# Designs tried in a protein design chat: VHH binders against Band 4.1-like protein 4 (epb41l4a). Part 17

Target 1, 289 residues: Band 4.1-like protein 4 (epb41l4a), of Danio rerio (Zebrafish) (Brachydanio rerio) (o57457r11to299)
Amino acid sequence: FYCEVLLLDESKLILTTQQQGIKKSTRGSVVLDYVFSHVNLAETEYFGVRYCDRSHQTFWLDPSKTLAEHKDLIATGPPYTLYFGVKFYAEDPGKLKEEITRYQFFLQVKQDVLQGRLPCAFNISAQLAALAIQSELGDYDPYKHTAGYVSEYRFVPDQKEDLEDSIEQIHKTLLGQVPAEAENNYLAIAKTLEMYGVDLHPVFGEKQAEYFLGLTPVGVVVYKNKTQVGKYFWPRITKVYFKETQFELRVLGRDCNETSFFFDAASKTACKNLWKCCVEHHTFFRMPE
Short names: E, the ipSAE of ESMFold2; O, the ipSAE of ESMFold2 at other seeds; V2, 0.75 times the mean of E and O plus 0.25 times the DockQ between their complexes.

## First folded at step 4 (VHH)

Design i01 (from g08 with G53Y; framework vhh_sonelokimab_d1; at its last look DockQ between E and O 0.04; V2 from the best seeds 0.00; counts 0 for: pae O 18.3 > 2, placed apart)
Fold by ESMFold2 at other seeds, look of step 4:
Structure i01 (fold): chain B 289 residues (1-289), chain A 124 residues (1-124)
Amino acid sequence: as target 1 above (289 residues)
Amino acid sequence: DVQLVESGGGLVQPGGSLRLSCAASGFTFSDYAVGWFRQAPGKEREFIGAISYSGDSTYYAVSEKGRFTISRDNSKNTLYLQMNSLRPEDTAVYYCAAGDEGTYTIHPSEYDYWGQGTLVTVSS
């Protein structure tokens, strides 16, 4: 067994049979524990390890199953590539107990912004990028940060000169913020964005209308053409089912009647993944904290 | 070696009952959804019902009208089909099948593993 785990700081952790005793009969929880120990996490419940199949579908490694039982992972290697990341986004990352946990959230959310998964307007983009620069470079220093220094870094998908100028101006106002404070301020802004912590799954409704289901910290959100058309909070979701490609969400209404909403996934594999992610979110966000 | 072995078939009178068993080996039974199919002489294989990997969800073909009950015992790696109020048209070879955790389908091609079948004859 030979795998590389890509961490959020883009470094790699190499796991092998020879060095760690990991083999196909090893449960996913053992792999997760090695990763969590390597990054010094105690608040591990928010995090997981992903893999990607040959069709580019992503899956979370199941801690209760053996590696051999992850058929789509085993088919891709050896070698295997795994990705460490935030699985369940805390609604308020400022309330996380340990700084290292908030740092890992910061790295994840920074990646979400850069990859376009967390869209933000020009002014918000500039604020976030300036906080990221303050964390990485420290205080603005005209002797170190020569004209155009922001261009050496990428913070957002469409980073043009006017944005970079705004980033520099804001960076100058952040003097005295230590890295941990800048990172916390980054998260405080990012958590307010609509797509914060949203895991999108493409689905089809009646007459093959295209939708996305967003699994969020507060519930399931239904999107059509980037517009929110439904929101169902976790406490009101009573059951989640799937059959073949059909996904069913059962919701308790304010009138105490249950209503089912049906969606079709593109494939049986996609439907199973949507169901599993939805059940895991439902379980996590209904647990006392 | 994945194996599914049905048992409990036989001759029964109309209105009678039978319980079929399907013993599984060679795979982690609790990771698989499992189902029952049947094939009458001269007909295509027909879906009866399926049960999720945990046993908490079942689905039945409409034609059974509540006469059949599917259950599983993951500690014994066994799937069951309780058939009540049997009729002559229930005469068929009965097969168990296993697929991925989320395999709830009437389509035989979606199931990865099949048993050899057990004959049930309902005669007057």
Scores: ipSAE 0.000, ipTM 0.097, lowest interface PAE 18.3, mean pLDDT 85
Fold by ESMFold2, look of step 4:
Structure i01 (fold): chain B 289 residues (1-289), chain A 124 residues (1-124)
Amino acid sequence: as target 1 above (289 residues)
Amino acid sequence: DVQLVESGGGLVQPGGSLRLSCAASGFTFSDYAVGWFRQAPGKEREFIGAISYSGDSTYYAVSEKGRFTISRDNSKNTLYLQMNSLRPEDTAVYYCAAGDEGTYTIHPSEYDYWGQGTLVTVSS
């Protein structure tokens, strides 16, 4: 067995039979524990490890199953590639108990912004990038930070010169913020963005109309044409059901009546994955930490 | 006519292991999603985990952190809970419950059938 776990700091953890004794009969929880130990996490409940199948669908590694039972992972290798990341986004990252946990959230959210999963308006993009630079480079210093220094880094998917100029101006105002402070300020801004912590799943409605279901810290959000068309909080969701490709979300209204919303996934596998992710979010955000 | 019967509870020391069973009868077990709950004295029932009707999908409460494993054997109409690394806070009455074919929920009110419970005590 040979596995590469991609970490949020862009480093890799190599897991093999020779070094760790990991075999296809090893449970996912053992792999997760190696990863959590490597990154020195105690607040592990927010995190998981993903893999992609040959169709580029992503799945969370199931801690209760053996690696062999992850059929779509096993079919991709060896070697195998796993991706460490935040599975359940804390609604307020500032309330996370340990600095190490907040740092990993910062790395994840920074990646989300860079890859376009967390869209930001121009002003917010500039503020976030300036905080990221403050964490990376420290205080602005005109002797070190020569013209165009921001261009050496990528913070957003469409990073144009006018944005980079704004980033530089804001960086100059952050003098004295230590890395942990800048990272916390980054998260404080990012948590207010609409797409923060949203796990999108493509689905279809009537007449093959395309939607996305967003699994979020507060509930399920329905998107059509990038516009929010529904939002259902976890306490009001009473049933999550699937059969074949059909997904059902049952929601309790204020009048104590229940309404069901139905969607179709592209495949049976996608539907089961949507159901499992939804169930996991529902129980996590309804339970004590 | 429907019956769910838990067994395998008892006294264990901290760090020990215990396997609970839930025998089902009087309904088509393979049509139902099945879950485990527990209830400590004076507290509400809390969700432990669930397994789909086919047995190929499982989910667990986050606090379990891989200590508990749910499995089912539809040929024997039996649900299992393997508990490892037991702690005093795991002391409770453990219940199995069955709900609609594709249903998963953490809410006890959504489950149609319940067992009578089996006591697990974790104490030195």
Scores: ipSAE 0.000, ipTM 0.228, lowest interface PAE 14.9, mean pLDDT 86
ESMFold2 (binder alone), look of step 4: mean pLDDT 80; pTM 0.811

Design i02 (from c02 with R53Y; framework vhh_8h63_2; at its last look DockQ between E and O 0.42; V2 from the best seeds 0.00; counts 0 for: pae E 5.4 > 2, unsure alone 61.2 < 65)
Fold by ESMFold2 at other seeds, look of step 4:
Structure i02 (fold): chain B 289 residues (1-289), chain A 123 residues (1-123)
Amino acid sequence: as target 1 above (289 residues)
Amino acid sequence: ELQLVESGGGLVQAGGSLTVSCAASGRTFSSYAMGWSRQAPGKERELVAGITYGGSTYYADTVKGRFTISRDNAKNTLYLQMNSLKPEDTAMYYCAAGDEGTYTIHPSEYDYWGQGTQVTVSG
C-alpha cells in the first residue's frame, strides 16, 4: 500500500505498508492518527482527510471504516492521494485552544481565499494578503523587500498590480506583529466573510433549476445564482434524508410547523455524500462551541 | 423482514448506570439506520439517540453527554449505555430501524420497532 497525504503547508506525508504497516484492512482512524501526529495536532475534531474518486468528486475519509471499504478511493490506485484539511470550520477560530490549531485553520483559509472558494472584496483581499505576508516575511524591511516583492507570492485568484500596491502599503503598517498575531488577525477578518466555512454541494430543484446547498457552521444555506435564498439553522433541522438521488431537508419554523425541502443531486453517489456531510455537520454544530 | 428484540431494562437508582441492548434479525443489520426512542407514561414517544448506517451518532439534548449509542454489526446488536440516570429518564425504551438514508428526530420516520424494555430510575 502506497499513499501520499497532501498537507496544508504543501508538504507530503508518505504512508506505506512497509513504514507504518498500513493495509487495505486498516481503519481510517489509524490513517488520521498518523496525520494528526505528524502535524502535532491535539484539537483533531475539526479536521479530516479527503480523497477524490475517478469522477473528481471529493469525499471525507471515514475513520470508522477500513480503507478497503472506501471503494471509490481503492478504485483510484495504487498509488493513493489524500488531502488533509479542515472538515468543520470553527465559527470563531480565535477560541481554538492551541496555536497549532489556529495555524492549520490559517493555512486552510488562506488556501480557500487563493482558490476563490472564499470571495472577498478588494479592500479585504489587500488586508488578508498583507497579514499573510507579515506572517511569512515578518516586518517590512526596505533592504529585503525591494520594489515588486509582493509579486513573488500568491494570495488571491486575480492578483493585479493595484492590489499588490495596496498589499505593500498595508504590510508597512503591520510592524511588530509576530507571525501568530498576524495569523490570528487574518482569521478574525476571514471568519466574517459570507462564504467562510461553507461547503458547497450542487443540487437541482423543480424543473431542474440549479442550486447549491452550503453546509456551514450555523446551518444549511440554499444558493441560487450566487444569492442566498434560504437559511436553516442546525437546531431547526429535524430530518435529513436521502433516497437514490433525492435529498430531503425538514425544518422547524417559528410557528412550530415543519416544512420539507426536496432537492436532486447529480448522482446517487453525490446524494449520499451530501447526506453524509450534512449529517456530520448537524451532529458537530448542533452543540454550542 | 427485520425483527428487533430489546433487553436489559430494569430498576436503577438515580445517578446509576444501565445498558439496554437490541438484538436484530432478518436482513443485513449493517444496512440500517438504528435508533432508541423512549416513552414515559402520558407522554409522546421521543427519539433519544440514533446511529446512521454509516456509524454517525446523534442524541437528544436531554441525554447528550450521559448516553452513548453504539452498534456491533458482527453480533447484529444495538446498544444504549445510559449513565448518570435521572428520574426523568424513566420510560419504556424502544429500539427502531429505518432505511439507510434515515436521520431524524421523529420516531415515526423509522419503519421497524421492537416491543420495548422498561427502565425505571428511582428518586
Scores: ipSAE 0.447, ipTM 0.775, lowest interface PAE 2.5, mean pLDDT 90
Fold by ESMFold2, look of step 4:
Structure i02 (fold): chain B 289 residues (1-289), chain A 123 residues (1-123)
Amino acid sequence: as target 1 above (289 residues)
Amino acid sequence: ELQLVESGGGLVQAGGSLTVSCAASGRTFSSYAMGWSRQAPGKERELVAGITYGGSTYYADTVKGRFTISRDNAKNTLYLQMNSLKPEDTAMYYCAAGDEGTYTIHPSEYDYWGQGTQVTVSG
């Protein structure tokens, strides 16, 4: 058994039979524990490890199953590639207990912004990137940071010179912020963005209309053509069900009447994955503890 | 196949307490919703309490405040703590679980059932 776990800091953790005794009969929880220990993480409930199948669908490694029981993972290797990341985005990352946890959230959200999963306007992009530069480089220093230094780093998908100029000007105003402070400020801004922590799943409605279901820290959001057309908070979701390719979401209205919404996934596998992710989100975010 | 085995029933005096449990075992068990139902002699079965994998609970009005459902996911065991028992709580108590794709905070028709454990409240 040979796998690479890609971490959020772009490093790799290599897991093998020879080094860790990991084999196909090993449970996912053991693999997760190696990863969590490697990154010194105690608040592990927010995090998981993903894999992609041959059809390019992404799944979370199930801690209760053996690696052999992850048949779509096993079919892709050896070698295997796993991806460490945030599974459940805290609604307020500032309330996370440990700085190490906030650091991993910062890395994840920075990646989300860079990859375009978390869109942000010009002024917000400049603020976020300046905070990331402050964390990485420390205080602005004209002897170290020659004109154009921001261009050596990428923070957003289409990073233009006017944005880079704005980033530099804001960086100059952040003198004295230590890395942890800058990272916390980054998260404080990013958590307010609409797509923060949104896990999108393509589905079809009536007459084959295309939608996305977003699993978010506050509930399930329905998108059509990038426009929110429905929002159902976790406490008002009373049933999540699937059979074959059909997914059912039942919600409790303000009048105490329940209404079910039905969607179709592209495949049975996609439907079960949507259902499992939705149930796991509901479990995590509806619990008051 | 999934099997549900109840235990802990018995005779108890009115006002007393009793805990019943349900062990789940079998080929595959992945239900995210479990619950308890009961059937008194000559009566229809009624849902008593339900619980999701994550701990969200439902209680029938007749037991709310007196009964507590809980779940130990590591042991695949479901519990019902019954306090302040009344003679009308006398019934056969059945453990139930939903199908693979069922997740609900309110009871739906469950697909798997145990054989039951008798609870008798005298007094």
Scores: ipSAE 0.052, ipTM 0.523, lowest interface PAE 5.4, mean pLDDT 87
ESMFold2 (binder alone), look of step 4: mean pLDDT 77; pTM 0.794

Design i03 (framework vhh_8h63_2; at its last look DockQ between E and O 0.12; V2 from the best seeds 0.00; counts 0 for: pae O 23.0 > 2, placed apart)
Fold by ESMFold2 at other seeds, look of step 4:
Structure i03 (fold): chain B 289 residues (1-289), chain A 124 residues (1-124)
Amino acid sequence: as target 1 above (289 residues)
Amino acid sequence: ELQLVESGGGLVQAGGSLTVSCAASGRTFSSYAMGWSRQAPGKERELVAGITRGGSTYYADTVKGRFTISRDNAKNTLYLQMNSLKPEDTAMYYCAAGSDEGTYTIHPSEYDYWGQGTQVTVSG
């Protein structure tokens, strides 16, 4: 067994049979524990490890299954590539108990912004990027940070000169913020964005109309044409079912009656993945702090 | 790693009864949700019965009231007792195991491990 686990700080953790005793019969939880230990996490419940199959679908490594039971992962290697990341986005990451946990959230959300998964307006993009620069470079220093210094870093998908000028001006206002403070401020802004912590899954409704289901910290959101058309909070979702390609949400209405909403996934595999992710979100976000 | 071996299939007259068994090895049997599926000639494989780790059962409408799924954790064996058999029950019957317990019913895509099957033929 030989795998590389890509971490959020752009480093790699190499896991092998020879060094860690990891075999195909090893449970996913053991692999997860090695990764969590490596990054010094105690608040591990928010995190997981993903893999990508040959069809480019991503899945979370299941802690209760052996590596051999992850057949789509096994088919891709050896070597195997795994991706560490936030699985369940805390609604308020500022309330996480340990700085290490907030740091990993900061790295994840920074990646989400850079890769376009967390869209934000120009002024918010500039604020976030300035906080990221403050964390990485420290205080603005005109003798160290010469013209164009922001261009050495990437913070958003389409980073143009006018944005970079705004980033520099905001960076100048952040004097005295230590890295942890800047990272916390980054998260405080990012958590308010509409797509924060949203895991999108394509589905189809009546007449093959395309929708997206967003699994979020507060519930399931239904999108059509990039517009929210439904929102079901976790406490009101009573059951989540699937059969073949059909996905079902059962929701308790304000009249105390249950109503089911049905969607079709593109494949049986996609439907099972959506169902599993939804059940895991439901369980996680219904538990009190 | 988990190995599933079916047995007990055979030829039986319509209206008769038959029990098929599935022996599991290599892993803790009690940690799996288990199921039976069948495939008749020219048809797609269909789930017949399932049993969760907690003992809750599911049956396809076509067999409800006639088939009973059960498990014996001490013997690592899954059973399907089939009563009032009909010619349309003729199929290859497959044992399956999965580790996910997300629904009250065991969807066929939940199963990660499958046996090779045992033939059940109902005449008359």
Scores: ipSAE 0.000, ipTM 0.087, lowest interface PAE 23.0, mean pLDDT 85
Fold by ESMFold2, look of step 4:
Structure i03 (fold): chain B 289 residues (1-289), chain A 124 residues (1-124)
Amino acid sequence: as target 1 above (289 residues)
Amino acid sequence: ELQLVESGGGLVQAGGSLTVSCAASGRTFSSYAMGWSRQAPGKERELVAGITRGGSTYYADTVKGRFTISRDNAKNTLYLQMNSLKPEDTAMYYCAAGSDEGTYTIHPSEYDYWGQGTQVTVSG
């Protein structure tokens, strides 16, 4: 058995039978524990390890199943590629108890911004990027940070010179922020963005209209044409069920009646994955502190 | 066949607290999603709380923050801790269990097994 776990700091953790004793009969929880120990996490409940199947759909490694039971993963290798990341985005990452947890959230959200999963307006992009530079480079120093230094780093998908100029000007104003402070300020801004912590799943509704279901820290959001058309908080969701390709979301309305919403997923596999992710979110975000 | 028996009801002063229990027998308790409903005189049953096999909970808005549902699979017992009780909480409280659908199913129509009920009366 040979796999690479891609970490959020862009490094790899190599897991093999020879070095760790990991076999196809090993449970996912053991793999997760190696990763969590490697990155020094105690607040592990927010994190998981993903894989992609040959159809490029992503799945979370199930800690209760053996690696062999992850058939869509096993079909892709050896070697196997796993991706460490935030599974459940804390609604307020500032309430996370340990700095190392907030650091991993910072790395994840920085990646989300860079990959376009977390869209940001120009002024927000500049603020976030300046905080990321402050965290990595420290205080602006004209003898170390010569003209064009921002261009050595990527923070957003379409990073143009005007944005980089704005980033530099803001960086100059952040003198004295230590890395942990800059990272916390980054998260404080990012948590307010609409797509923060949103796990999007494509579905079809009436007349085969395409929607996305967003699994979020506060509930399920329904998107049509990138516009929110419904938002249902976890406490109001009373049933999450699937049958074949049909997904059912049952919601208790403000008038105390219940309404079921039905959506079709593209496949049975996608529907089951949507259901599992939704149940996991509902469980996590309903648990007492 | 699963059998459910509620207990612990009684008279309570407004603002007080009470715990009702539901003992289960006949089938494996841990295989069911469980819930509590209530029915006041002249009204239809309403769900007040539910708990999945995995421990995820749900509450009606009228009891949110005041009631806590819990389960003890080792004792085959479901609990409802009721705090800050109000006269409008006066009702027969029923324990319910639903077959495993792999999801939450806490609406009264989705439950297969019901107990006989235990009366909770809140004075003042």
Scores: ipSAE 0.000, ipTM 0.100, lowest interface PAE 19.9, mean pLDDT 85
ESMFold2 (binder alone), look of step 4: mean pLDDT 80; pTM 0.819

Design i04 (from c02 with R53S; framework vhh_8h63_2; at its last look DockQ between E and O 0.86; V2 from the best seeds 0.69)
Fold by ESMFold2 at other seeds, look of step 4:
Structure i04 (fold): chain B 289 residues (1-289), chain A 123 residues (1-123)
Amino acid sequence: as target 1 above (289 residues)
Amino acid sequence: ELQLVESGGGLVQAGGSLTVSCAASGRTFSSYAMGWSRQAPGKERELVAGITSGGSTYYADTVKGRFTISRDNAKNTLYLQMNSLKPEDTAMYYCAAGDEGTYTIHPSEYDYWGQGTQVTVSG
C-alpha cells in the first residue's frame, strides 16, 4: 500500500505498508491518526482526509471503515492520493484553542479563496491577500519587495494588476502584525463571507430543476442559480434520510409544524455521500460547544 | 425482517450505572440505523439515543453526557451505557432499527422494535 496525503501547506505525507504498516485492511481512523500526529493537532474534530473518484467527486475517508471498504478510493490507485483538510468549519475560528489549529484553518480558507470556493468582492479579496502576504513575507520592506512582488503569489482565481496594486497598498499598512495576528485577522474577515465553510452538493428538485444544497456551520442552505432560496438551521432539522437517489430533509417550522423537502441526487453514490455529510454536520454542529 | 431482543434491565440505585443490550438477528446488521427509546407509564415514547450505520450518534438533551450508545457490528449487538441514573430515567427501554438512511429524532421513523427491558431507578 502506498499513498500520499497532501497537506494544506502543500507538503506531502507518505504512508506505506513498509513505514507505518498500513494495509487495505487498516481502518481509516489509523490513517487519520498518523496525519493528525504529523501536523501536531490536538483539536482534531474539525479535520478529515478526503479523496476524489474518477468523476472528480470528493468523499471523506471514513474512520470506521477499512481502506478496502472505500471502493471509490481503491479504484483510483495504487498510488492513492488523499487530501487533508477542514471537514467542519468552526463558525468562529478565533475561538479555536490552539494557534496550530487556527493556522490550519487559515491555510484551508486561503485555499478556498484561491480555488474560487469562497467568492469575495474586490475590496475583501485585496484585504485577505494583503493579510496572507503579511503572514508569509512579514512587514513590507522596499529592499526585499521590489516592484511587482505581489505577482509572484496567487490569492484569487482572477488576479489582475489592479487587485495586486491594492494588495501592495494594504500590505504597507500592516506593519507590525506578526504571522499569527495576520492569520487571525484573515479568518475574522473570511468567516463573515456567505460561502465560508459551505460544502456544496448538486441536487435536483421538482421537474429536474437544478439546485445545490450547502452544508454550512449553521445549517443547510438551498441554492438556485447561486442565489440562496432556503435556509434551515441545524437545531430545526429533525430528520435526514436517503433511499436510493432520493434525499429528504425534514425541518421544524416556527409554527411547530414539520415540513419535508425532497431532492434527487445524480446517483445512489452521490445521494449516500450527501446524506453522510449532512448527518455528520448535524451531529457536529448540534453538540454543545 | 430484523428481530431485536433487549436484555440487561433491572433495579438500580439513583446515581448508579447500568448497561442495556440489544441482540439483533438477521443479515446486514451493520447497514441498519439503531436506536434506544424509552416509555414511562403515562408518557409518550421518546428516542433517547440513536446511532447510524456509520457511527454518528444522537442523544436527547435529558440524557446527553450521561448515556452512551454504541454498536458492535461483529456481534450484532447494540448497547446503551447509562451512568448517573435518576429516578426520572425509570422506563421501559426499547431497541429500535431503521433502514440505512435513517437519522431522526422521531421514534416513529424506526421500522423494527424489540419487546423492551425495564429499567427502574430507586431513591
Scores: ipSAE 0.678, ipTM 0.876, lowest interface PAE 1.0, mean pLDDT 91
Fold by ESMFold2, look of step 5:
Structure i04 (fold): chain B 289 residues (1-289), chain A 123 residues (1-123)
Amino acid sequence: as target 1 above (289 residues)
Amino acid sequence: ELQLVESGGGLVQAGGSLTVSCAASGRTFSSYAMGWSRQAPGKERELVAGITSGGSTYYADTVKGRFTISRDNAKNTLYLQMNSLKPEDTAMYYCAAGDEGTYTIHPSEYDYWGQGTQVTVSG
């Protein structure tokens, strides 16, 4: 067995039968424990390891199943590639107990911004990127940070010169922020963005209209044409159900009446994955920690 | 057809503990969502704990921190560990099963039911 786990700092952890005794009969929890120990995490409940199937759909490794029971992973053949990441985004990452946990959240959210999963307006993009530069480079120093230094780094998908000029000006104002402080300030801004911690799942409604269901720290959000058309908080969700390709979400309204919303997933596999992710989010975010 | 048989009920003093179990007949136990409901005389049936086919658990607010649901798929058995019992926990406790996709607070969404085991808390 040969597996590479890509970490959030872009390094990788190699897991093999030879080195760790990992076999297809090994449970996913064992793999997760190696990864958690490697990155020195104690607050592990927020994190998981995901894989892609041959159809490029992503799934979380199930800690209770053997690797062999993950048939879509095994079908990708050796070598196996796994991705460490945040599974449940804390609503307020500033309240995470340990700095290493906040650091991993910072790395994840920075990746989310860079990959376009967390869209930011120009002013917010400049602030976030300046905080990331402060964390990486420390205080602005005109003798080290010569003209165009921001261009050596990528913080957003479409990084133009006007944005880079703004980043430099803000970086100059951050004098004295140590890396951990800058990273916490980054998270404090990012947590307020609409798409923070949103796990999007494509679905179809009536007339085959395309929607996305966003699984978020506060509930399920329904998107149509990139705009929010519904928001249902976890405490008000009374049923999450699937059968075949149909997904049902039932919500308790303020008038104490319940309403069911029905969606179709593209496949039975996508529907079950949506259901599993939704139930896991509901379970996690309904229980205060 | 899935058949469910509860056991382990009885009389317990307030503050005490009790475990009830549910034996399931059938070869597909691991694919069912399972739950425990209770019904006191003159009251509606209430779902107190559930565990999905994927192992996610949920509890009514009235039992959180006191009750623990678990399943042993190899033995086709569902458990409810009840601690810090109160007189208001007195009820007939029913084992329930629903299809693979079931996750709900509503007892009516479950398809199979046992005959129940009586739990009586005095005090």
Scores: ipSAE 0.646, ipTM 0.867, lowest interface PAE 1.2, mean pLDDT 91
ESMFold2, look of step 4: ipSAE 0.587; ipTM 0.836
ESMFold2 (binder alone), look of step 4: mean pLDDT 80; pTM 0.813
ESMFold2 (binder alone), look of step 5: mean pLDDT 80; pTM 0.816
ESMFold2 at other seeds, look of step 5: ipSAE 0.622; ipTM 0.844

